# Designs tried in a protein design chat: miniprotein binders against q53ft3. Part 62

Target 1, 195 residues: q53ft3
Amino acid sequence: MFGCLVAGRLVQTAAQQVAEDKFVFDLPDYESINHVVVFMLGTIPFPEGMGGSVYFSYPDSNGMPVWQLLGFVTNGKPSAIFKISGLKSGEGSQHPFGAMNIVRTPSVAQIGISVELLDSMAQQTPVGNAAVSSVDSFTQFTQKMLDNFYNFASSFAVSQAQMTPSPSEMFIPANVVLKWYENFQRRLAQNPLFW

## First folded at step 19 (miniprotein)

Design tc2
Fold by ESMFold2, fold request of step 21:
Parts: C-alpha cells; structure tokens; sequence
Structure tc2 (fold): chain B 195 residues (1-195), chain A 97 residues (1-97)
C-alpha cells in the first residue's frame, strides 16, 4: 500500500505489517539520511474517512525507540517529503506504536505508518521541523490560528469599567480559551484547510 | 479489552469492507480482495477484544461473511459479493451500537 524513498537508495515498496493497522519501513544507516519521502503506491486507496499518520523512530542511547510524528498521508495528499536530519535527538511524540516498542539496532531507524480514522488524526500535531512541503504553510496556518483565537476571544472582552479593580486592564472570561479550543478543534477535524 | 477500542476497530473494519464493495463494483478484484484482507485482520483483533457472548457471535459471523466474500472473489465471482459484504457491514454497525 505504501512506499518509502530516500535519495540515493532503492525505493522500498514492501512495508512490514507489524499490527492490523500499522506498517513500518527500516532505514539502515539513518544518520546519513536528511529527507524521506512517504507515498501511497496507488494499488489500494484508504477507505473513505481514513488516512495514515507517519512517524519516525530512532534508537535512543539505551537502544529504545523514540517515536516522533512527522505528518500525514491521505487520499487527498498521497505523498509527502519529511525532513528528518534535525530529529535524531528530539523529544518523542504521543504515538500508537507503544505495544510494538522494542529495543532496536543502534544504526537502524524506522518509518511507521498508522492507518487511522481521520477524526483521530485531526487531534495530532507533527513535530515542527519535519514537513518540508508544508513548512511555509504551517507557519501561515499557525498565524491564522492565532488570529482566529484573538478574534474569537476579543468578542467576549469586557471593559475596564465593568469587571476589574485595576481600571486600565481588559479582561476576558476564563472559559473563552476552552470555547475557542473546542470550536477550532471541531472545525479543523471537519476541514483541515478551513483557515 | 476496552469497549471503546473494539468500536474504533469495528468502524475501521466497516470502512475497509465498504471500500471492498466499491472496488468490486468497479471490477478491481485485486483491490477488493486486499481491502477484505485488511478488514479480516481488524476483525481478528476485534475477536480478541470481545468480552460478551453477543460481541463474540457478531464478530464470528462478520469474519465468516468476509471470508465468504474473499472466496467468491478468488473464484472469479465478483458479481456475487455485494449481498455478503453488505451483511458483514451491517454486523459491524450492530457491534458499534
């Protein structure tokens, strides 16, 4: 279903299925790799409402895998380029491979693909430096997210004369952040590009 | 053996079976078979998660239906799989409720 390409190496088209919904590619000599391309072969699409979360795993100093979320592939975005050169000592992400967490060979990393419901994927945030094709777009998304938050929260602001013993300050009700988060999360799950 | 985990996997299995039905209707027998095989792997996991006799019976029937659909496709009878795939999907929807 998936392929994995590293510049200067033969393409890998035979992922190991390690669970009913999880696939991996081994990356030997991963320290020499700067970018990886993950793509759908086109033989089988995802079912409607599903997609793939893409992870990078490298062994820590104890040989234990550290998993980081790189991004996603879907029927609408069937290939992606991920930069991994800056991730080889980063913090781990929340990930679904915990039951498959085994000690690994020090020079071999993995690309993991978890096939999931799109609703589940919408709640995940990739590590910030991974997606080459979306770096500028991620910055734009982040800025628009902040603008959206500010506009929403500002609609609940109260004047200094109404709600504060310190009259030069503006206040917003404490629950506005939660309301914004729930609304934004819902809209993002429905349409990741609504921004 | 979380009921929520069972429901999530049942939703995924049903989506794979809907894809299989679509692929079979389009004459893409190999993609239809592959989609059913992914669904069966999920159904085997659901079988491990099932904790009530009702859940166990439903998932066993869904596995049998999916296996029958696979066999029909392997026999070159893609026009005969629609009803049995629909039955498997309905069983999974019952599991989800």
Amino acid sequence: as target 1 above (195 residues)
Amino acid sequence: SDRRRLIIKAKMAARWLRLALEMARQGNTEAAKAAIEYAIRLLRRIEELATTPEEEEIVEQAIEAAQEALQLLEQGKPDEVEEILQEAIELLEELIQ
Scores: ipSAE 0.725, ipTM 0.903, lowest interface PAE 0.9, mean pLDDT 78
Fold by ESMFold2, last read:
Structure tc2 (fold): chain B 195 residues (1-195), chain A 97 residues (1-97)
Amino acid sequence: as target 1 above (195 residues)
Amino acid sequence: SDRRRLIIKAKMAARWLRLALEMARQGNTEAAKAAIEYAIRLLRRIEELATTPEEEEIVEQAIEAAQEALQLLEQGKPDEVEEILQEAIELLEELIQ
């Protein structure tokens, strides 16, 4: 249902479901990460009246997880960019993940998504320095994300003559991905905040 | 309290089942199945929170209805899930009241 992207890395699309309403992505080598994108894959929307609270977690000096609310994803805002470089020494926040037995390697941070009623989300305040920085930084990160997605998807392109018959699999023509990429770049150049 | 948490999760489960109904009506069988699966996970948590025999019976019936709807979707019968999903939603609405 969710994807997680860091510039220069492969997109993650297989979140670990750790509770009936909670999903986690691992972020190895988290100290090199400045921004993370959390987005909905588009396979299923949230039900009306629901959305996702997005958290970032890293181990503290004692190896215990420190969770911080970054913000939200919803049907109306299905992707969000979070700056995490300033959070790696910040204070923890109130969060729903603290009582769960989540498997963690001490050198690995995590992105957690808690699926909730919108009323519950409205009572939460993200940490102040998680906001996306200037439009220039946002535009450059978004362009890198677009390039990464296109390069990833296109690396699997095959002609119909090269396809292995797999009747249970869904396929997308490569030109559809290219047209989406070109359209998104055009809209981004016209208005970096159109989404 | 357990009752408050049960009500919140029942509201969430009902919303997932309403999405499943909408997706099935649109012919999006894979999204409908996924929504039912999320609802079932919530229903299993509601079952753990239930403290009265009435709550337990309602949740058990809702789980059975959701599982039947999932099976109908797997059989390629999305038009047949509407009554079963509506039954599950009504059971959750009783639980919330």
Scores: ipSAE 0.691, ipTM 0.895, lowest interface PAE 1.0, mean pLDDT 80
Fold by OpenDDE base, fold request of step 21:
Structure tc2 (fold): chain B 195 residues (1-195), chain A 97 residues (1-97)
Amino acid sequence: as target 1 above (195 residues)
Amino acid sequence: SDRRRLIIKAKMAARWLRLALEMARQGNTEAAKAAIEYAIRLLRRIEELATTPEEEEIVEQAIEAAQEALQLLEQGKPDEVEEILQEAIELLEELIQ
């Protein structure tokens, strides 16, 4: 029913069913993981009015599991990407997985999916920074790329007095790069998909 | 409360059985079987949560119906599954009331 994907690793398609309504994926070496994708396999949909609450669990310094609600998957949203790298020091939230005697190797985290009524899911609040908006992520990436380029280009800026004549080279005024940067940012802000 | 949990699980089980019914009608036998299996697991938990003989009886009947439906699907008789699944759903609806 569910799949779990970590970049650079094999996809997991066999969740362990730990209860009538709960599924778990193990994530070895979880400290190296930044993002996790949880998705429906497409073999069977949720029943009408049902979905999945997605949780992350990691062992604290005492080996006790800390559970955090990441977000949700539904028939209307059958896949989601979650950032887990920043959660490793967070406070635990209420979770439905109880005291699972999972022989936890300190390096293994878990993704838990609780299949629930949609009405019950609506009452839950995910941790703020876990859900990655595709649009926001794109905008952030683009902005970082632009900043990187600008910084790189600007590092080569010299005054005319500092220039050594090089007849074989073409020169671009720094102001042109700046104007391009400003114009691009403006367009991006107006429409992230302006191209 | 245990009763609240029972009701929630009963609602969920009914929804799985309805999905099974839809899948069976569409000829998706594998999905129908899977849905019934999920419902049965929920029903078993409900049985554990039941506090009255009446609740226990209703749940037991629902389990039997679900199991029969699963067997019929395995036998390649999807046409006979609709009535049985409907019965199981009605039993669960009675339990929720």
Scores: ipSAE 0.751, ipTM 0.919, lowest interface PAE 0.6, mean pLDDT 88
Fold by ESMFold2, fold request of step 21:
Structure tc2 (fold): chain B 195 residues (1-195), chain A 97 residues (1-97)
Amino acid sequence: as target 1 above (195 residues)
Amino acid sequence: SDRRRLIIKAKMAARWLRLALEMARQGNTEAAKAAIEYAIRLLRRIEELATTPEEEEIVEQAIEAAQEALQLLEQGKPDEVEEILQEAIELLEELIQ
């Protein structure tokens, strides 16, 4: 029902079901991971009125799991990006994975998904340093980033007649920036997740 | 309390069975079967939480109905699952009150 993606790794599509309403993905070598994408495969939706709470767990110095709420996935937001780089030494949160409170393998973290009633999910608070992005939010941020980068780089543009190069400076032709900007925009419009 | 947890899981099971009914009506037999299987897992947990003979009887009947619906889907009889799924949902509604 769920998938889990980390840049540079194979997509995981076979979550371990650890309870009637709980699913887990293992993240080996989690200390090198900064972001994780959790998404619905599309094989079966949540029932109406239900969704998924997404948690991150890492082993503490004694190997005991520390679970933290990252955010949510729902039929209306079926894919989300979670930042975990700041959570690898953070505090735990209230969580429903108490049955997994056993010593964990070092260097292996877990992503847990708890399928719940939406009304139950509305009272939960994700950890404050987790960055949660939907595909729509990602597209908006990326467009703002592209505009900002182009405007910033363009503010340093000079004409060929105005160019005053020095031996210690490197210059990038402005059309390289424009070409990159146009290509990135085109690719983002074709596939918001191409990166 | 056990009763409060039972009611929450019964609501969830009923929602899974309603999804199963919708998927079966759309001809999506695999999604319908998966939804019923999730509902049965919840029903087994409800069975553990049940504390009265009435609760135990209702959940046992709901499990039997859900298992029959799975059998009908496996036999290629998706048109016959609607009534048994509706029976299971009504049993869960009675359990919720």
Scores: ipSAE 0.677, ipTM 0.890, lowest interface PAE 1.0, mean pLDDT 80
Fold by OpenDDE base, second read of step 20:
Structure tc2 (fold): chain B 195 residues (1-195), chain A 97 residues (1-97)
Amino acid sequence: as target 1 above (195 residues)
Amino acid sequence: SDRRRLIIKAKMAARWLRLALEMARQGNTEAAKAAIEYAIRLLRRIEELATTPEEEEIVEQAIEAAQEALQLLEQGKPDEVEEILQEAIELLEELIQ
C-alpha cells in the first residue's frame, strides 16, 4: 500500500505493519537523510474519507523514540516529500505510535504511517518545517530545469554545414544531449529522487 | 474511551469493506482482497474492544461475513461477494449506532 524513498537508496515497498492501522519503514543511518518521500503504491487506494498521517521517529538522547507528525498522504495527494533533517530538537507529543513497543536500533529512524479518518487528520498539526513540497512540485521543478537546459543547449545547435571552424572548442552532437535528456527523464519518472 | 475507539474502528472497517465492494465490482480482485483483509484486522481489534455480548456477536458476524467474502474472491466468485459485504457493512453500521 505504501512506499518510502530516500535519495540514493533503494525504494522500500514493504512496510512493517505494526498495528491494524499503522505501518512502519525503517531508515538506517538517518542522520545522513535530508528528505524522505512517502507515497501510495497504487495497488490499493484509501477508502473514502480516509488517509494517512505520516510520522517520523528518531531516538532521543536516552534512546527513546520521539515521534513527530510530518504531514499527510491521501488519495488526492498520494505522495509527499518531508524534510527530516533538523527535526532532532523537537519535543515529542502524544502520538499514535507512542504506545507501540517497536524494537529500535539506535542508528535507525522510522517513518510511521497511521491510517486514519480524514476528519481526525484535520485536527492534527504537523511540525512546521517538515512539509517541504509535494513530489509533484519537485518533479515539476526538475522538469523545468531539464527543459531549461535542453532549450538552452538546443539554441546553440547548428548543422555541420553551419559550423565555424574553432579548433579550440569541443562540440557535442545534439543527439547526445537529447539522449541524455531522455534517459534522465526516464530515471526521474522511475525514481524522482534517484540522485 | 474504549467505546469511542470502537466506533472509530468500526467506521474505518466499514469504509474498507465498501472499498472492497467497489473493487470487486470493478474486477480488481486483488485490491478487494486486500481491503477485506484490512477490514478483518480492524474487526479483530474491535472484538477486543467490545464490552457487551451484543457487540461481540455483531463483530463476530461481521468477521465471518468478511472471511466468507474473501474466500469467494479467492474462488473466483466476485459476483457472490456483494451481498455478503453489504451484510457486513450493515452489521458495522448497527454497531456504530
Scores: ipSAE 0.716, ipTM 0.908, lowest interface PAE 0.6, mean pLDDT 86
Fold by OpenDDE base, last read:
Structure tc2 (fold): chain B 195 residues (1-195), chain A 97 residues (1-97)
Amino acid sequence: as target 1 above (195 residues)
Amino acid sequence: SDRRRLIIKAKMAARWLRLALEMARQGNTEAAKAAIEYAIRLLRRIEELATTPEEEEIVEQAIEAAQEALQLLEQGKPDEVEEILQEAIELLEELIQ
């Protein structure tokens, strides 16, 4: 019913069913993982009025599992990308997986999917920054890229008095770069899909 | 409460059985079988949560109906599954009331 994907790793299509309504994927070497994709295989849909709550579990400093709600998958949204790298220092949330005697190898985390009524799911609040919306992720990436470029370019800025003669080189005024940066930010803010 | 858990699981089981019915009607036998299997797992849990003889009887009958439906699908008789699944759904609806 469910699949799990980590970039650079084989797709997992066989979740361990740990309860009548709960499925788990093991994620070895979880500290190297930034994003996880959870998706429906397409073999069977959710029944009407049902979906899946997606949780992430990692061992704390004491080796105890810390569970966090990442988000949801539904028939209308059969796949989702979650950022887990920033969650490794987060606080645990209420979760339906109980004290599972999961033989915890210290390096192994888990993705848990709880199949639930949609009404119950609506009452749950995912941890912040876990759900990667296509728009938000793009906006964040673009903003980081812009900042990186501007900072890089600005680090080479010199005054006219500091310039050494180089007749073979073309120079661009720093204010042109700044203007470009500001204009791009404005366009991005107005419409992240301006292209 | 255990009663609340029982009701939630019963609602879920009914929804799985309804999906099974729809899949069977569409000729998707594999999906129908899978849906019934999920329902049976839920029903087994409900059986454990049942506290009254009436609840136990209803759940047992629903399990039997679901199992029969699954067997019929395995035998290639999807046309005979509809009535049985409907019965199981009605039993669960009674349990939820």
Scores: ipSAE 0.745, ipTM 0.917, lowest interface PAE 0.6, mean pLDDT 88

Design tc2
Fold by ESMFold2, look of step 19:
Structure tc2 (fold): chain B 195 residues (1-195), chain A 97 residues (1-97)
Amino acid sequence: as target 1 above (195 residues)
Amino acid sequence: SDRRRLIIKAKMAARWLRLALEMARQGNTEAAKAAIEYAIRLLRRIEELATTPEEEEIVEQAIEAAQEALQLLEQGKPDEVEEILQEAIELLEELIQ
């Protein structure tokens, strides 16, 4: 039902179901992770009036789980990006996972999803401002980063008449960067999460 | 209390069964089966929370109906599940009262 994605890693689509209404993904080497994407696979929606509360858990110095509410996924918001880099030394929050019998490993954190009635979810407050805005907002952020890359690379462009001879250096024609920029924008518009 | 937890899980189970009805009507047999399986897991938990003979009987009947509906979907008979799922939903609504 759920997927979990970290930049630079393979997507996880096989959550471990740990209770009748709870699912987890393992995040090994969690200290290197700054953001995580939680999304619905699209195979089955939530029933009307239900949704998912998303939690982050990391082991403390004693190996005990510390759970924090990140935010929510619903049929109306089926994908969300959560920042977790600022949470790895924080205090725990109220959570429904209780004393779950989950194998703990020192460098493994977890993303937990609790499927709940929307009325129950409305009474919960996520820790800090962990949730990044909608997918559309992330698309705008990504486009700004692409613009910055193009502008940066283009600032080093020179004509052939302006080049200093340097036989050990290789150059890329400036139009290659523009072509890549235009192609990436097209791919991003077709699928904001194609990366 | 156990009664409040039972009611919450019964509401969730009923919503999963209503989704199963909707998915079956749309011809999405795999989503219908998955919804029933989630409902059954909730029903098993309700069974553990039940404290009266009335609660126990209602949840047992709901489990039997949901399991029959699931079996029919696994046999490729989605047109035969609507009445059975509706009966399970009505049992859960009675339990919520």
Scores: ipSAE 0.695, ipTM 0.895, lowest interface PAE 0.9, mean pLDDT 79
Fold by ESMFold2, fold request of step 21:
Structure tc2 (fold): chain B 195 residues (1-195), chain A 97 residues (1-97)
Amino acid sequence: as target 1 above (195 residues)
Amino acid sequence: SDRRRLIIKAKMAARWLRLALEMARQGNTEAAKAAIEYAIRLLRRIEELATTPEEEEIVEQAIEAAQEALQLLEQGKPDEVEEILQEAIELLEELIQ
């Protein structure tokens, strides 16, 4: 139902379901991550009156998870970009003894999504400096998603002469995907917030 | 309390089943199946929270109805699930009251 994207990494589309209403993505080497995109895959919408609260979790100095509410995804706001670089307690350190401590294991953080009734979500306040609302950021994100989808789908293109019959399988002509791609890019250039 | 948590999860399960009904009506079998599967996971948790024989019987019947609806969708019969999904939703509404 959900995807999680970090620039320069493969998109994650298979969240671990950790409870009947909670989903998690692992973020290895989280200290190198500045932004995370959380989005609905589009395979199934939320039911009316429901949505998702999005959390970021990292281990504190004692190795215990610290959860912070980043924001929300809903049918009306199906994707969001979160800046997490300012949320990590290990960001930047200047002290003389840091070089003497050998760190051999990468830290793993998590993105959590809690599926909830909308009325329960209204009582929650995200941590500051997490949400990104820049039009330029949304445009860049949208263009990258568009390019990623098109390149992925087009990598499976075959000519009609190369097809073997497969009666239980449905196919989409590559031209349909190209037309969609071109139309989407045109609309994005007119209004970056149209979708 | 267990009763309060049960009611919240029953409301959520009913909303997933209503979505399943709408998706099935539209011919979106995969979304309908996914919605039912989410509802069943909630129903299993409701089963763990149930403390009275009445609650236990209602949730058991709701699970059976949801599982039957899922089976019909897996058989490629999305037009045939409306009655059983409506039954499951009504059971959840009884559980909430």
Scores: ipSAE 0.697, ipTM 0.892, lowest interface PAE 0.9, mean pLDDT 78
Fold by ESMFold2, last read:
Structure tc2 (fold): chain B 195 residues (1-195), chain A 97 residues (1-97)
Amino acid sequence: as target 1 above (195 residues)
Amino acid sequence: SDRRRLIIKAKMAARWLRLALEMARQGNTEAAKAAIEYAIRLLRRIEELATTPEEEEIVEQAIEAAQEALQLLEQGKPDEVEEILQEAIELLEELIQ
């Protein structure tokens, strides 16, 4: 039902169900991770009036899990990007995973998703500055960055006849930039989270 | 406290079964089956929380109805699950009362 993505890593689509309403993804080497994307796969929506509370857990210096509420995913916001770099030494928050004592190595954290009634979620407050934007906003930002870079790079295009000799410089043919732009745009439309 | 937790989980199970009904009506058999399976997991937890014979009987009947709905979907009979899912939902609403 859920996916979890960290830049530069394979997408995880097989959450471990740890309770009737709770799902977990492992994050090895979590100290190198700054952002995590949590999203709905699209295979099944939440029922009306329900959604998912998203938590981050890291082991403290004694290996005990510290859980913090990052934010939410819902049918109206089916994907969210969470910044976790500022949370790796923070204090825990009230959470539904507290009875689960999982012994982990110091380098493995977890993303937890608790499927709940929206009324229950409305009374929870995420830790500050965890949520950034929806996938739709991320995709729009990414597309604008692509357009900006392509337009900028294209403004410097010259023909071979116009080129000034510069043997110490390396050059990239303009069609390589165009091909990359087109391929990236296509991949972004197919999977906004591929990169 | 046990009664409050039971009611919350019963509300969630009922919402999963309502989604299953909606998915079955749309011909999305795989989503309907998944929703029923989530509901059954909640019902098993409700069964553990039940403390009265009335609660235990209602939950057992809801589980049986949900399992019958799953079986009908496996048999390729999605048009036949509506009455059974509605029965399970009504049992959960009775439990919430």
Scores: ipSAE 0.705, ipTM 0.899, lowest interface PAE 0.9, mean pLDDT 81
Fold by OpenDDE base, look of step 19:
Structure tc2 (fold): chain B 195 residues (1-195), chain A 97 residues (1-97)
Amino acid sequence: as target 1 above (195 residues)
Amino acid sequence: SDRRRLIIKAKMAARWLRLALEMARQGNTEAAKAAIEYAIRLLRRIEELATTPEEEEIVEQAIEAAQEALQLLEQGKPDEVEEILQEAIELLEELIQ
């Protein structure tokens, strides 16, 4: 039902079911992980009126698991990106996994998914900054990438008077690059996920 | 309260069974089976939460119905599953009330 992805690692598609309504992925070497993607596999949808609350667990100084609500996945939002790198110092909130003796190894964090009624999920508040505003982060990244490209390309710009005759070379007018850049920015502004 | 937990799980189980029914109708046997399996797991927990003989009986009947439905799907008889799943759902609705 669920998958878990960490950049640079193999995708996990087999969650451990620890309860009738709870699933867990193990994340070894969690200190090196910045972001985690949780997604539905598409094999089985949530029943109507149900979704998944996504939790992150790390061991505290005493070795006890601290669970924090990251966010949610639903049929309408079947995937989510979470930033976990900044969560190491957070206080544990009330969590549905607290009563479970999940065997933990010290270097392994866990992603937990609790399948719940949507009404119950609506009463829960995720920890701040865990949910990556995919739109803002992507927009910022894309803008930086575009700026980098534009700066790179423009560094090679020469006026026609400055051109050294090279009949074997093809030239792209700088205005074409600019137009492309402007069009791309416009599209990005209209829909950051247009791609 | 235990009663509240029971009701929540019963609602969830019913929803899984409804999904199973829909998946079976669509010919998605694998998804239907999986949904039933989730429901059965919830039902087993409900059985543990039951405090009255009546509740226990209702849950037991629902488990039996769900298991029968699963077997029928495994046998390639999705057409026979609808009535059984509906019965299980009705049992759970009775439990919620």
Scores: ipSAE 0.709, ipTM 0.905, lowest interface PAE 0.6, mean pLDDT 86
Fold by OpenDDE base, fold request of step 21:
Order: structure tokens, then C-alpha cells, then sequence
Structure tc2 (fold): chain B 195 residues (1-195), chain A 97 residues (1-97)
């Protein structure tokens, strides 16, 4: 019914059913994971009026599980991308998985899916920034990339008086980089997918 | 409360059985089987949550119906599943009332 994908790893298509309405994927070496994709396999849909609440669980300093609601999957939204890297130090939220005696190796986290009535799901609030909206994630990445490039390039800026003569090298004025940066930002603000 | 949990699970089980019925009608036997299996798991949990003989009886009958439906699908008789699944759904509706 469910699949789980971590970039650079084999796709998981066999969740462990830990309860009548709960499924779990193990995520070894979870500290290296930034994003997780949870998706429906397409073999069977949710029944009408039902969906899946997606949780992330990691062991705290005491080895106790910390559960956080990432978001939801439904027939209308059969796949979702979640950022989990920033959650590893977060506070736990209310969750339906109880005290699962899962022999937790300290390096293994879990993705839990609770199959629930949609009405019940509506009462739940995901942790902030976990759900990667396709557009928002790209915008954020692009902005970070732009800032990184500008900062990097600017760090090499020198005055003409400070320049070492190198006739064989081509030089680009710093103002060209700035103009490019400003233009790109403007375009990005107008349409994040302009490129 | 246990009663509240029972009701929620009964609602869910009924929805799975309805899905099974729909899948069977569409000729998607594998999905129908899977849906019934999910319902049975829920029904088993409901059985554990039941506190009255009446609840236990209803759940047991629903399990039997679901199992029969599953068997019929395995036998390649999807046309015979509708009545049985409907019965199971009705039993769950009684449980929810």
C-alpha cells in the first residue's frame, strides 16, 4: 500500500504493519537523511473518507522515541516529500503509535503512517517546515544558492589598485555579478520556475 | 475511551469493506482482497475492545462474513461477494449505533 524513498537508497515498498491501522518503515542512519518521500503504491487506494497521517520518529538522548507529525497522504495527494533534517532536535508531538517496543538501535529512525478518518486528520497540525511544497523548496534552495554565490564571488573582490597584473586572465567586474544577482532575484520573485 | 476506539475502528472497517465491494465490482480482485484483509485486522481489534456479548457476537459475524468474502474472491467468484460484504457492513453499522 505504501512506499518510502530516501535519495540514494533503495525504495521501500514493504512497510511493517505494527497495528491494524499503522505501518512503519525503518530508516537506518537517519542522521544522514534530509528528505523522505512517502507515497502510495497504487495497488489499493484509501477508502472513501480516509487517509494517512505521516509521522517521523527518532530516538532522543535517552533512547526514547520522539514522534513528530510530518503531514498527510491521501487519494488526492498520493505522494509527499518531507524534510526531516531539521526535526532531529525538535520536540515530540502527540502521536498514535504509543510505546512501541521496537528494539531501537540508536541510528535507526522510523516513518510511521497511521491510517485514519479524514475528519480526525483535520484536527492534527504538522510540524512546521516538514512538508516540502515543491515550489517553496525550490525557491528556498535557489535563494540559498544565489546568496552563496554572491557571497563567494564578493569575497574575491579587489580594487584595481590591489589587482595583480595578469594579462592572460580575464576579469569580470564585481558590478556585473551584482547586476546578475539582482536580475535573477527579480525573476525568481516573479516566477520561481522562470528557468 | 475503549468505546470510542471501538466505534472509530468499526467505521474504518466498514469503509474498507465498502472499498472492497467497489473493487470487486470493478474486477480488481487483488485490491478487494487487500481491503478485506485490512478490515479483518480492524475487526480483530474491535473484538478485543468489545465489552458486551452483543458486541462480540456482531463482530464475530462480521469477521465470518469478511472471511467468506475473501474466500470467494480467492475462488474467483466476485459476483457472490456483494451480498456478503453488504451484510458485514450492516453488522458494523449496527455496532456503531
Amino acid sequence: as target 1 above (195 residues)
Amino acid sequence: SDRRRLIIKAKMAARWLRLALEMARQGNTEAAKAAIEYAIRLLRRIEELATTPEEEEIVEQAIEAAQEALQLLEQGKPDEVEEILQEAIELLEELIQ
Scores: ipSAE 0.753, ipTM 0.920, lowest interface PAE 0.6, mean pLDDT 88
Fold by OpenDDE base, last read:
Structure tc2 (fold): chain B 195 residues (1-195), chain A 97 residues (1-97)
Amino acid sequence: as target 1 above (195 residues)
Amino acid sequence: SDRRRLIIKAKMAARWLRLALEMARQGNTEAAKAAIEYAIRLLRRIEELATTPEEEEIVEQAIEAAQEALQLLEQGKPDEVEEILQEAIELLEELIQ
């Protein structure tokens, strides 16, 4: 019913059913994971009025699981991307998984999916930074990429007076980079898919 | 409370069975089977949560109906599952009243 994907890793399509309404994926070496995709396989939809609450669990310093609600998957939104990198030091939230007698390796986290009534799901509040909308995530990523590039390039900026003569090298004025950056940002703001 | 949990699970089970019914009607036998299997798992939990003989009986009947439906699907008789699934759904509806 569910799949789990971490970039650079094999897709997981066999969740462990730990309860009548709960499924779990193991995520080894979770510290290296920034994002996780949870998705429906398409073999069976949710029943009408039902969906999945997606949780992340990692071991705390004592080896006890810390659960956090990431977000939701539904028939209308059969896949979701979650950022988990910033959660690894966060506090736990209320979760339906209880005390699972799962022998946990310290380096292994879990994605838990609780199949629930939609009305019950509406009562839950995901952790703030976890749910990444596709559009918002793209925009944020693009903006970060642009900022990163600009910062990198600008760090090498020198005045003409500070330049060492290098006749064999081509130089790009910093203002050109800035203008490009500003124009790109403007276009991105107008339409994230302008290109 | 256990009663609340029972009701929630019963609602969920009913929804799975409804999905099974729809899938069966559409000729999606595999999805129908899967849905029934999910319902049965829920029903078993409900059985454990039942506190009255009446509840136990209703759940047992629902399990039997669901199992029968599953068997019929496995036998390639999807046309015969509708009535059985509907019965199971109705039983669950009684349970959540």
Scores: ipSAE 0.756, ipTM 0.922, lowest interface PAE 0.6, mean pLDDT 88

